# Designs tried in a protein design chat: VH-VL binders against Non-structural maintenance of chromosomes element 1 (nse1). Part 39

Target 1, 232 residues: Non-structural maintenance of chromosomes element 1 (nse1), of Schizosaccharomyces pombe (q53ek2)
Amino acid sequence: MEKERQDGLSDKHKFILQYIMCRTAGVDNEQVRELVQEQYGETATVEDVINELNNSLHNFDFKIKRVQDQLDGRLTLHFQNLSGDPVSQMATPYPPVQIELMRKIIEWIMKCDDYQYSLTTLQIQKLSRKEMGLAPSVIESHLHTFERDGWLRQREGIWTFTNHALAELDAYLHNEYESNLYECNACREIVIAGYVCDCGYCLHVYCCKHLAHVNCINCNTPWANATVIGRW
Short names: E, the ipSAE of ESMFold2; O, the ipSAE of OpenDDE; V2, 0.75 times the mean of E and O plus 0.25 times the DockQ between their complexes.

## First folded at step 17 (VH-VL; framework fv_ciduvectamig_arm2)

Design j03 (from g02 with heavy chain D31E, light chain S58K; at its last look DockQ between E and O 0.52; V2 from the best seeds 0.00; counts 0 for: pae E 2.9 > 2)
Fold by ESMFold2, look of step 17:
Structure j03 (fold): chain C 232 residues (1-232), chain A 126 residues (1-126), chain B 110 residues (1-110)
Amino acid sequence: as target 1 above (232 residues)
Amino acid sequence: QVQLQQSGPRLVRPSQTLSLTCAISGDRVSEDSYAWSWIRQSPSRGLEWLGRTYYRRKWYDDYAVSVKSRITVNPDTSRNQFTLQLNSVTPEDTALYYCARDQGIAAAFLYYFDYWGQGTLVTVSS
Amino acid sequence: QSALTQPASVSGSPGQSITISCTGTSSDVGGYNFVSWYQQHPDKAPKVLLYEVSNRPKGVSSRFSGSKSGNTASLTISGLQAEDQADYHCSSYTTSSTYVFGGGTKLTVL
């Protein structure tokens, strides 16, 4: 068997880590599972390898986070740096005005009306002109950059966070927007696509479907009557 | 490789508190993909889940209704352990106690116990 | 005694197939697909055989299979072998965010 080195990781573990680190927007869990089986044999699980990596990474303020898509449940793995300001880390290649815009978009998404946790292009343009004095064409350019770099996604001009952004911003959103965020009662992750019952019990779209509950387990009200979170 | 090693007394008098410890190697008790459960086994009742603790930015717990008034499961991150405390025990609490890793809060929602401790037979008698 | 009902015992001859039932309610087996099965040899901790009704962890023989219909889950062991003589337990997650177990089934290989 491979022995531990000075850094506490075998060559096979380092190979898996490098594979994940090179894919900054996240990597499909099934692709890593196949790689783990190739390196360690058919009885190895991706969960155990990721745990062993995280045991070593924890001391350096790094981790690999497994993220479940809130709609379809697809799992991706994301390498994270836990030190410092997450917004500054994700926006490091950007000029200061674009960093300011990213902080504002985060705020506007988290504080938007009607549980939408998303904004139209027009809403972003209007808010950025009002609060930052930016022209619509500048906003379109910045949004394109955020989409290209995997921070925001859109459908028909409706913008929200990617899974990559949610992973990177997790601590920041909890610290700065605690009163504005919903957490899934099944998996304890932030909800931007899901349901909230009148009693406050909250589930992702996927978690609600996967648990096969027709009624809220806290108050027995049908999920069909719950408030929808997000636009999906 | 994940291993769970149990320790604690094998004899407890009625009305006292039963305390058992589960030491974890190859994983962290604060790992936010898993929960940590206590399960007991007796000839008359078979296996019985008692409760769990898990970390997701803060500590959560879930307890079986039958013991909810008497049970506490405590994590200890500095020692990488978790403990069972069961208050006011009676002879009906005599059982073989197991700790186990619980996959019930993992993102995949697998809801099974993959690693188990070796078991500790606890007798409650005067 | 237990929340899930299993037969107390079952037996079969080498090479045969046997099935062990696990019956619950709409609040556990019927309401979720989170049924697991465990094999337990004497003086050993349980070992998971199946999760999510029918999924086998790596290293578990394909002779073990699972299914569910309504409130009843089933474990089937094909090609029965002497080593299969053990206790078998089912479990399910519940709508109260807890787990329940069956009473266990003692399998005797004749």
Scores: ipSAE 0.506, ipTM 0.781, lowest interface PAE 2.9, mean pLDDT 87
Fold by OpenDDE, look of step 17:
Structure j03 (fold): chain C 232 residues (1-232), chain A 126 residues (1-126), chain B 110 residues (1-110)
Amino acid sequence: as target 1 above (232 residues)
Amino acid sequence: QVQLQQSGPRLVRPSQTLSLTCAISGDRVSEDSYAWSWIRQSPSRGLEWLGRTYYRRKWYDDYAVSVKSRITVNPDTSRNQFTLQLNSVTPEDTALYYCARDQGIAAAFLYYFDYWGQGTLVTVSS
Amino acid sequence: QSALTQPASVSGSPGQSITISCTGTSSDVGGYNFVSWYQQHPDKAPKVLLYEVSNRPKGVSSRFSGSKSGNTASLTISGLQAEDQADYHCSSYTTSSTYVFGGGTKLTVL
């Protein structure tokens, strides 16, 4: 028999919450759906469970957020801390030097030239050496930690935000880097992989593909002429 | 479970403002995964989408062209509800009005209504 | 924007398959795969059957299926049952960031 707790959350809900929290890189929506199905059958949906969890989590300034991948549209669920400075309140406690490095990396990514929203290992090493006096080996170690913990991803030495990072840092990025960020005109989320038309209309790669695969919705200019946001 | 409960006057005089409220339970009006819409239904015009409000770090509103000049959809976070105001009503605005949640789990890719209010018949008559 | 075109009525016998068409333009049905279908029983609010042309929400019977060709979307109901008697509405998201609905189809199960 399911143990109902005083806070109104069942053991099943808590199990699902734990499942999501333990996966720092996010959880595929379909996996959570399967889990909900397993636990509740057809009596509850993912949305129901997530909403109920969020109702409770709200009191603690936490939230489960759904994120759509900017490239392939994959839906993932992420545990998000809404309180204070998200960089200093990361799920994994970092030494002050790592926190500072993360702050700088965020800044460097957001202020990167040509809206690339990405940095090479060499760029990070160079900047970190210059600004923090960190050795390349130390930087590499920290980058590995950030990658492990689901904040940054690298492909062929190019670093950028994960979906988890975007979810967690959403408010922070908007607050600190408003003038440096693009929002998708379709879904209103931050764009680190997409297109911006000369008219200013901006779409994620995935949003562009599915909503306006040929021409800009705003001015009908071909996307082929648009500026590419990010490296992907 | 998400539930939408509608309330408001069922009779409105011509040239007055039609006002309806949709109270949300099981979800938040400020939930950034969804949008909140008003839809009306009449025998002559069928189902007609009127407008929506949604929160994405800030509030956004979208309105149908047919009513854009007369319509306001407002959220109320304190009461966890959203409202419809339609100004300068005519008999043509007589309809069964529904509030509904736009399924926004996939942001711009899920354009359908998954939860509906019970409906409110609003008659515009002198 | 003009409503999508649906047949006013369709009928079928139990166990049969019926199809309801929804015809729009290149700015709605033909432009995107954002077609949804709703079932509406008397004195009830519409209930979503399909979204994105052919996707079924949880709890919707597999007897309901959808397709699209050109500017026409289709709802197919297989194994028609008495409870399927209802009004059916198609909807599409438009290039203007609005929704358009069909005129509705009354389905009678004979």
Scores: ipSAE 0.460, ipTM 0.811, lowest interface PAE 1.4, mean pLDDT 90
ESMFold2 (binder alone), look of step 17: mean pLDDT 92; pTM 0.942

Design j04 (from g02 with light chain T95I; at its last look DockQ between E and O 0.50; V2 from the best seeds 0.00; counts 0 for: pae E 2.8 > 2)
Fold by ESMFold2, look of step 17:
Structure j04 (fold): chain C 232 residues (1-232), chain A 126 residues (1-126), chain B 110 residues (1-110)
Amino acid sequence: as target 1 above (232 residues)
Amino acid sequence: QVQLQQSGPRLVRPSQTLSLTCAISGDRVSDDSYAWSWIRQSPSRGLEWLGRTYYRRKWYDDYAVSVKSRITVNPDTSRNQFTLQLNSVTPEDTALYYCARDQGIAAAFLYYFDYWGQGTLVTVSS
Amino acid sequence: QSALTQPASVSGSPGQSITISCTGTSSDVGGYNFVSWYQQHPDKAPKVLLYEVSNRPSGVSSRFSGSKSGNTASLTISGLQAEDQADYHCSSYTISSTYVFGGGTKLTVL
C-alpha cells in the first residue's frame, strides 16, 4: 500500500478517482460504470467503487456526488471540494472581473422574478452594464467562456446553471441564498426545473413525472395547476 | 466493507418502549447517498418496512403508516449509529428486527436494501 | 397483511427452472420499476438478488433473472441447485414514498 492512514485505495481506485477529477463538467454515470467493469471485471458495481472512494475522501473534505438531471433523470458524477469557496475554485483560471461577474450571475439567477431561475442574454447584458459597467460584447465573450467551461448553459438565449454548477455550488447556495431556494421533497436537491404546489410541496420535473403523482400528495391539487419553476 | 451490527433488549413488556441500536462500520450514518431503515419479520406478516432516517443538509425521516404514531428513528453521528424506538408495544410487535442500508432517497432511484444487520428477535410478553 | 401477493411455497427438482410471482397494484409494482428480490436462508438476514426488476448486483449468479408485466413481477431461477432452497421476498417502492414487501415464498428443492 502507498498511502498511509487512509489507505483503502488500490491503484484501480486511484485511476477511477483521477478520471472523475479530471472531468470538470462531470462524467456520465454509465461511462464510469463501463470503466469500472473494464478495471475490475464485468460483475463490479460503480456504486461499490464510488462508496469506497467516498469513505477515503470524506476525511479530507472531498466527495464524489451523483447528480440527477432535473428534466430527464440522467446521472452524472461530480468531484466536489466540501471545504473551499466554490466560486473561487470554479473561477481559478479567470481574471478578477470574470469572477465578480460569476458571483453576480449567481445572485441574479437566485433572485430573479417569477420563479424563473434563469436569465436572458439581454437581462445579463443590461444588469452587467448597470452594476459593473461592462459592454455587451464583453459579456458575450464571458458567457461563451462560462458555457465552454461547463458552468452555465443556455437554450434560445436563456441562461441557467449546469448540473455541474449546481453540484459545486450546493453548499454556497444553501448558505447564501436560503430564502430564495426551493428543494425537491422527493430527493431533497435544489430545484431550478420543477413545480411548486400552493401548499409548498415541491418536485423536480423528472421527480414529478417519475413518481407518477397526478396530484400533489399533500393537498391533492393537480400538478397541472402548480407554479412552474424554471424555464425548460 | 459496510457492516451493520445490532444491539438491544430482546424482551419488552406490553405498553413499554422497544429500543434497538444499529452500529455502522465502513460507511457514515450522515452519508448523504443513503438512508438507514428498520425492517421487521414475523410469521404472520413476513417482512415489514417500518421507517428510515437520512441526511440531506439536515435530517429527514419517513415512517410506515401502520406505525408512524409510535415510531422514531434517530441518527447518532458521534457513535456512527442509528436507533429504533417503538412506543406502546403489544404482543403483535413480537418480531425479528433488522436494520438495513437503504438506497432509495436520492439520485438514481435505487430502491432496495443492500446491507442488513444480523437481526434481533424481540419478544413482547408479560 | 402483506401488500404484495406471493405464493406461499414452490418446489422444483435440481436442474429445473422455477418462477416466483409477486403481484401488487398500480400504486407499487405496476406504477414503478423499483421491484427488488431477496433470498433468505434459515437463520440469516435477507440478501438482495435483483433490483429495478431485473438488475443483478455483483456476486449474484446469472441463474437469477427478473421480469415484470403489468402489476406482476417475476423471479426466475434456472438450473435449480440445493443451495437455492430458501425463502424469497419481493419488495416495491410505493407512490406514498414507502416500501412494501410480499409475504414471502418458501422454495423447496426436491
Scores: ipSAE 0.472, ipTM 0.765, lowest interface PAE 2.8, mean pLDDT 86
Fold by OpenDDE, look of step 17:
Structure j04 (fold): chain C 232 residues (1-232), chain A 126 residues (1-126), chain B 110 residues (1-110)
Amino acid sequence: as target 1 above (232 residues)
Amino acid sequence: QVQLQQSGPRLVRPSQTLSLTCAISGDRVSDDSYAWSWIRQSPSRGLEWLGRTYYRRKWYDDYAVSVKSRITVNPDTSRNQFTLQLNSVTPEDTALYYCARDQGIAAAFLYYFDYWGQGTLVTVSS
Amino acid sequence: QSALTQPASVSGSPGQSITISCTGTSSDVGGYNFVSWYQQHPDKAPKVLLYEVSNRPSGVSSRFSGSKSGNTASLTISGLQAEDQADYHCSSYTISSTYVFGGGTKLTVL
């Protein structure tokens, strides 16, 4: 790779980094691939570029992380700050009340019944009113902000974490909600969409589909009998 | 650029412990995107994967069944290296040993070795 | 786990295409084989050619291609060159978090 500057990163690398950083909700791996192709042709892969960027970013406690979608396996790249409180960091532009609300929503999602890892709008409104005294209209506004900024996604009034949120909150979730989370036995990432066998073996939806679509690898029980994690 | 540099004794007596070290440059042993493996090669058995260590919020180890009872792969974050310990060695453990990086940047389906050490011939002999 | 089965040797003339097979025993119920191919020159460490059956890492020639049918993966080298003379190894990752290698194939360019 062309090192144009003594600082170890070429202008092309910096451009790619900027491209990723400007997309706070993450960027599709394929888009980055296209950029790399445009900049370097066949002389470099996304992995090569990301590795070199991460080597430099490490000194600043930053990292580009690739995340696989738990349902369809789509790959996205995310710029991560590895220092400080992830929740506070993500909410830097948010008023204190929004930060608190986000913390609460995270808690409610992680502790929700039956490992659904999701909440309805009504549930969030009820809980927020009860615990924070927030009006429904205010809650709606904040939820829209969280959605806009790529932390939460909503489908038919059901809210859950985005891939970006999972990436950014990974350490936080493990530290704060260890007893409330599942890890994929295949890729060791948090599962909010997947299956857990009675034997305790857990897979993402995508991982299950591609690794063991019929039976549990651990005990050979059909996945049809497994408990569904999340609403998807 | 990632480089793996191996070190350790090249002669081990039967029943003793084979110990090798793989020093990592250009990457971190605690990088959650990769795993770090030991592989050996012999004329009789070809390439054989022995085990790996990797960090995913905590350390994990996977070992080949054939050596599971005798093998330990340990990370050393302070020195940015990982080690192989193989206990109770026999002449059958004579082989060219490689450390390698298991490539998998946050992807469950990238299982291949992209960087290799230079190899260390270890002979088990009395 | 038993080693994957590869032919001990294959040969071809420059410009020809050759294929190396790798047959696994993955009768493991629900197992997906992730097949990788490696080239190894004398006194060198293996170098990855293909991963996930047919994907090429950066720097690998397009002359190398891979396919899979059933329990058999295949490496095809087109436009054979003298530099292709080497040992070739297949590998598979299993859902049991282990790797298995083939016995290796010696390719001779005539």
Scores: ipSAE 0.413, ipTM 0.781, lowest interface PAE 1.5, mean pLDDT 90
ESMFold2 (binder alone), look of step 17: mean pLDDT 91; pTM 0.940

Design j05 (from g02 with heavy chain L110K; at its last look DockQ between E and O 0.51; V2 from the best seeds 0.00; counts 0 for: pae E 2.9 > 2)
Fold by OpenDDE, look of step 17:
Structure j05 (fold): chain C 232 residues (1-232), chain A 126 residues (1-126), chain B 110 residues (1-110)
Amino acid sequence: as target 1 above (232 residues)
Amino acid sequence: QVQLQQSGPRLVRPSQTLSLTCAISGDRVSDDSYAWSWIRQSPSRGLEWLGRTYYRRKWYDDYAVSVKSRITVNPDTSRNQFTLQLNSVTPEDTALYYCARDQGIAAAFKYYFDYWGQGTLVTVSS
Amino acid sequence: QSALTQPASVSGSPGQSITISCTGTSSDVGGYNFVSWYQQHPDKAPKVLLYEVSNRPSGVSSRFSGSKSGNTASLTISGLQAEDQADYHCSSYTTSSTYVFGGGTKLTVL
């Protein structure tokens, strides 16, 4: 790869980094591939570029992380800050009340019944009113902010984590909610959309589809009998 | 560019421990996108996967059944390397040993080895 | 797990197309589409040619293609060139979360 500067990163690498950083909700791997191809032709891969970037970013406690969608397997790249409190960091522009609300929402999602890892708007409103004394209109405003900024997604009034949120909060979630989370036995990532067999074997929806679409790899029980994790 | 550089003794006596090191450049052993594997090659057995180590908030290891009782693959984050230890070696363990980066874990089901070390011929002989 | 079955050797003339087969079981080649192919020149480490049966990594010639039917995967090399003379290895991920390799095929370009 072309090293145009003494700092080890070429202008092309910096351009790609900027492209990824400017997309706070993550960027599709294919888009980055196209950029790499445009910049380097066939002489470099996304992985090569990302590795070199990460080598430099490491000194600053940053990382570009690859995330696979739990449903469809789509790959996205995310700029991640590895230093400090992830929740505080992600909410740097947020007032204290929004930071607190986000912490609560994370907790409520992680501790919700039946491992749904999701909340309805009404549930969030009720809980926020009860615990924080927030008005519904204020809650709605904050939820929209979280959605806009790529932390939460909403479908038909049901809220859950985005891939970006999962990437950023990975360590936090493991540290704070270890007893409330499932890991995929295939890829070892947190499962908010998947299946858990009675034997305890757990897979993402996508991982199940591609690795064990019929029966559990561990005990050979049909997935049809497995417990569904999440709402999807 | 990712490079794997192998080192270690090339002669091991029977019943002793085979030890090899694979130094990583251009990537980190603790990168949660990859796994790090050992593979050996012999005329009699061809290529044989031995085991791997990888980091996902904690360290994981997978080993081939054929060597599971004798093998240890360990990461060293301080030196950005990983090692192979194979205990109680016999002449059957004579082979060309490779370290390799494994795309299998958290790599969108890309189960293949994209970067290889230069190989180390290890001979087990008295 | 037993090694995948490959022909010991194949040969072809420049410009021809040759195919190398890799036969496994329902626990490996037949179970998943996680077959990879490697080219190995003398005194060199294996180099990946194909992954997931037919996908080419960056830098790999389009002359290399792959397919799978049942428990048998196939590597096809079109427009055979002298530089293609090498050993070729198939590999498959298994249902036991391990890798299995073939016995290797020596390709001679006549």
Scores: ipSAE 0.517, ipTM 0.828, lowest interface PAE 1.3, mean pLDDT 90
Fold by ESMFold2, look of step 17:
Structure j05 (fold): chain C 232 residues (1-232), chain A 126 residues (1-126), chain B 110 residues (1-110)
Amino acid sequence: as target 1 above (232 residues)
Amino acid sequence: QVQLQQSGPRLVRPSQTLSLTCAISGDRVSDDSYAWSWIRQSPSRGLEWLGRTYYRRKWYDDYAVSVKSRITVNPDTSRNQFTLQLNSVTPEDTALYYCARDQGIAAAFKYYFDYWGQGTLVTVSS
Amino acid sequence: QSALTQPASVSGSPGQSITISCTGTSSDVGGYNFVSWYQQHPDKAPKVLLYEVSNRPSGVSSRFSGSKSGNTASLTISGLQAEDQADYHCSSYTTSSTYVFGGGTKLTVL
């Protein structure tokens, strides 16, 4: 890392910041690492550059958050606004009815039965019809928009939050759904793919694998017997 | 460049509270990428990790079992520092105390100490 | 006294390779790959040499390497130099979410 901070952020820091900001749905850590090494040399680390950016961004209620994928541990970087209503800010380009739908989908995911933290397309269509009077074709259009914009992802018709959405909604979910969420005891992030032991100790899929815990550290029960969180 | 600068008394009486401060420059104590640890060193025990504090939406603490009943590690965001308080000290608490930045939180899982303070030799004696 | 066992001292001649062992249990060295090594010169704070058993931070010489087998981790220093004379400490993260250190090894370069 080059020491170029005398009168604010260096031009190289500003370039890295712009790179991350322009990729609103998040940026692969590997891609940023390559860019940092191009700009600062082979010994520079993403961690140091992001730390220096965050020291400056803190003054403006912004930050760059490192997000670990709950299944494979892949790291992405996300530019966040820490002020205001995250749902309204996230959905600023959308009409009011579509913002209302996003709030409902968040509620439905967080209040799912059986630790699923996900909904099928059919479930969303049925709930939207009953609670909002929306036709299935309208829902498919809205879901396509939410997927395109990086708020929801789906596998085989099963919808849940992206890592981007989890990062943006972090404060909102903690404030509004505190009784419905699980946090990983290793990294303190919300769990929508992981395990919870009968004793309440909870880990992401990746955290459980990476820490090499065969049994729950709190009660010594095998993780193989734990309740699965999410559908993955 | 990150630096950790320690301060605090070097002589403490038995049964009193040992209090040390670690001032941080080049980073924030509330940076949610790191944890902030206290480690001590004595000839008979070598290095001994005592505890840490870190911020993830709220403050968390982890303490070594051997001192858990007597230790507190407190952040101070306004002064960008963190403190060690060790209550009811005995001569066995005589050691060289270090503060250190812990890389092993959240997405990194690296579990090592990359920046250390200069060390403060604390003697517990009458 | 310390949770991890290291030899108290080791010595070697310039140019030689030496290995320092660090033995723990299944709840630390054996259960995780979170072993780190530190070099400490007199009157100085420890400096990290390796983390996650064998990874070198930027700026650490490739003469330092690490490995682990079962409950024992090893630090190898190749091509010994006078500046390598120091204390060496191992550390591991534990299944109780704490850290433990070895008792330290004093390396003397003859």
Scores: ipSAE 0.502, ipTM 0.788, lowest interface PAE 2.9, mean pLDDT 87
ESMFold2 (binder alone), look of step 17: mean pLDDT 91; pTM 0.933

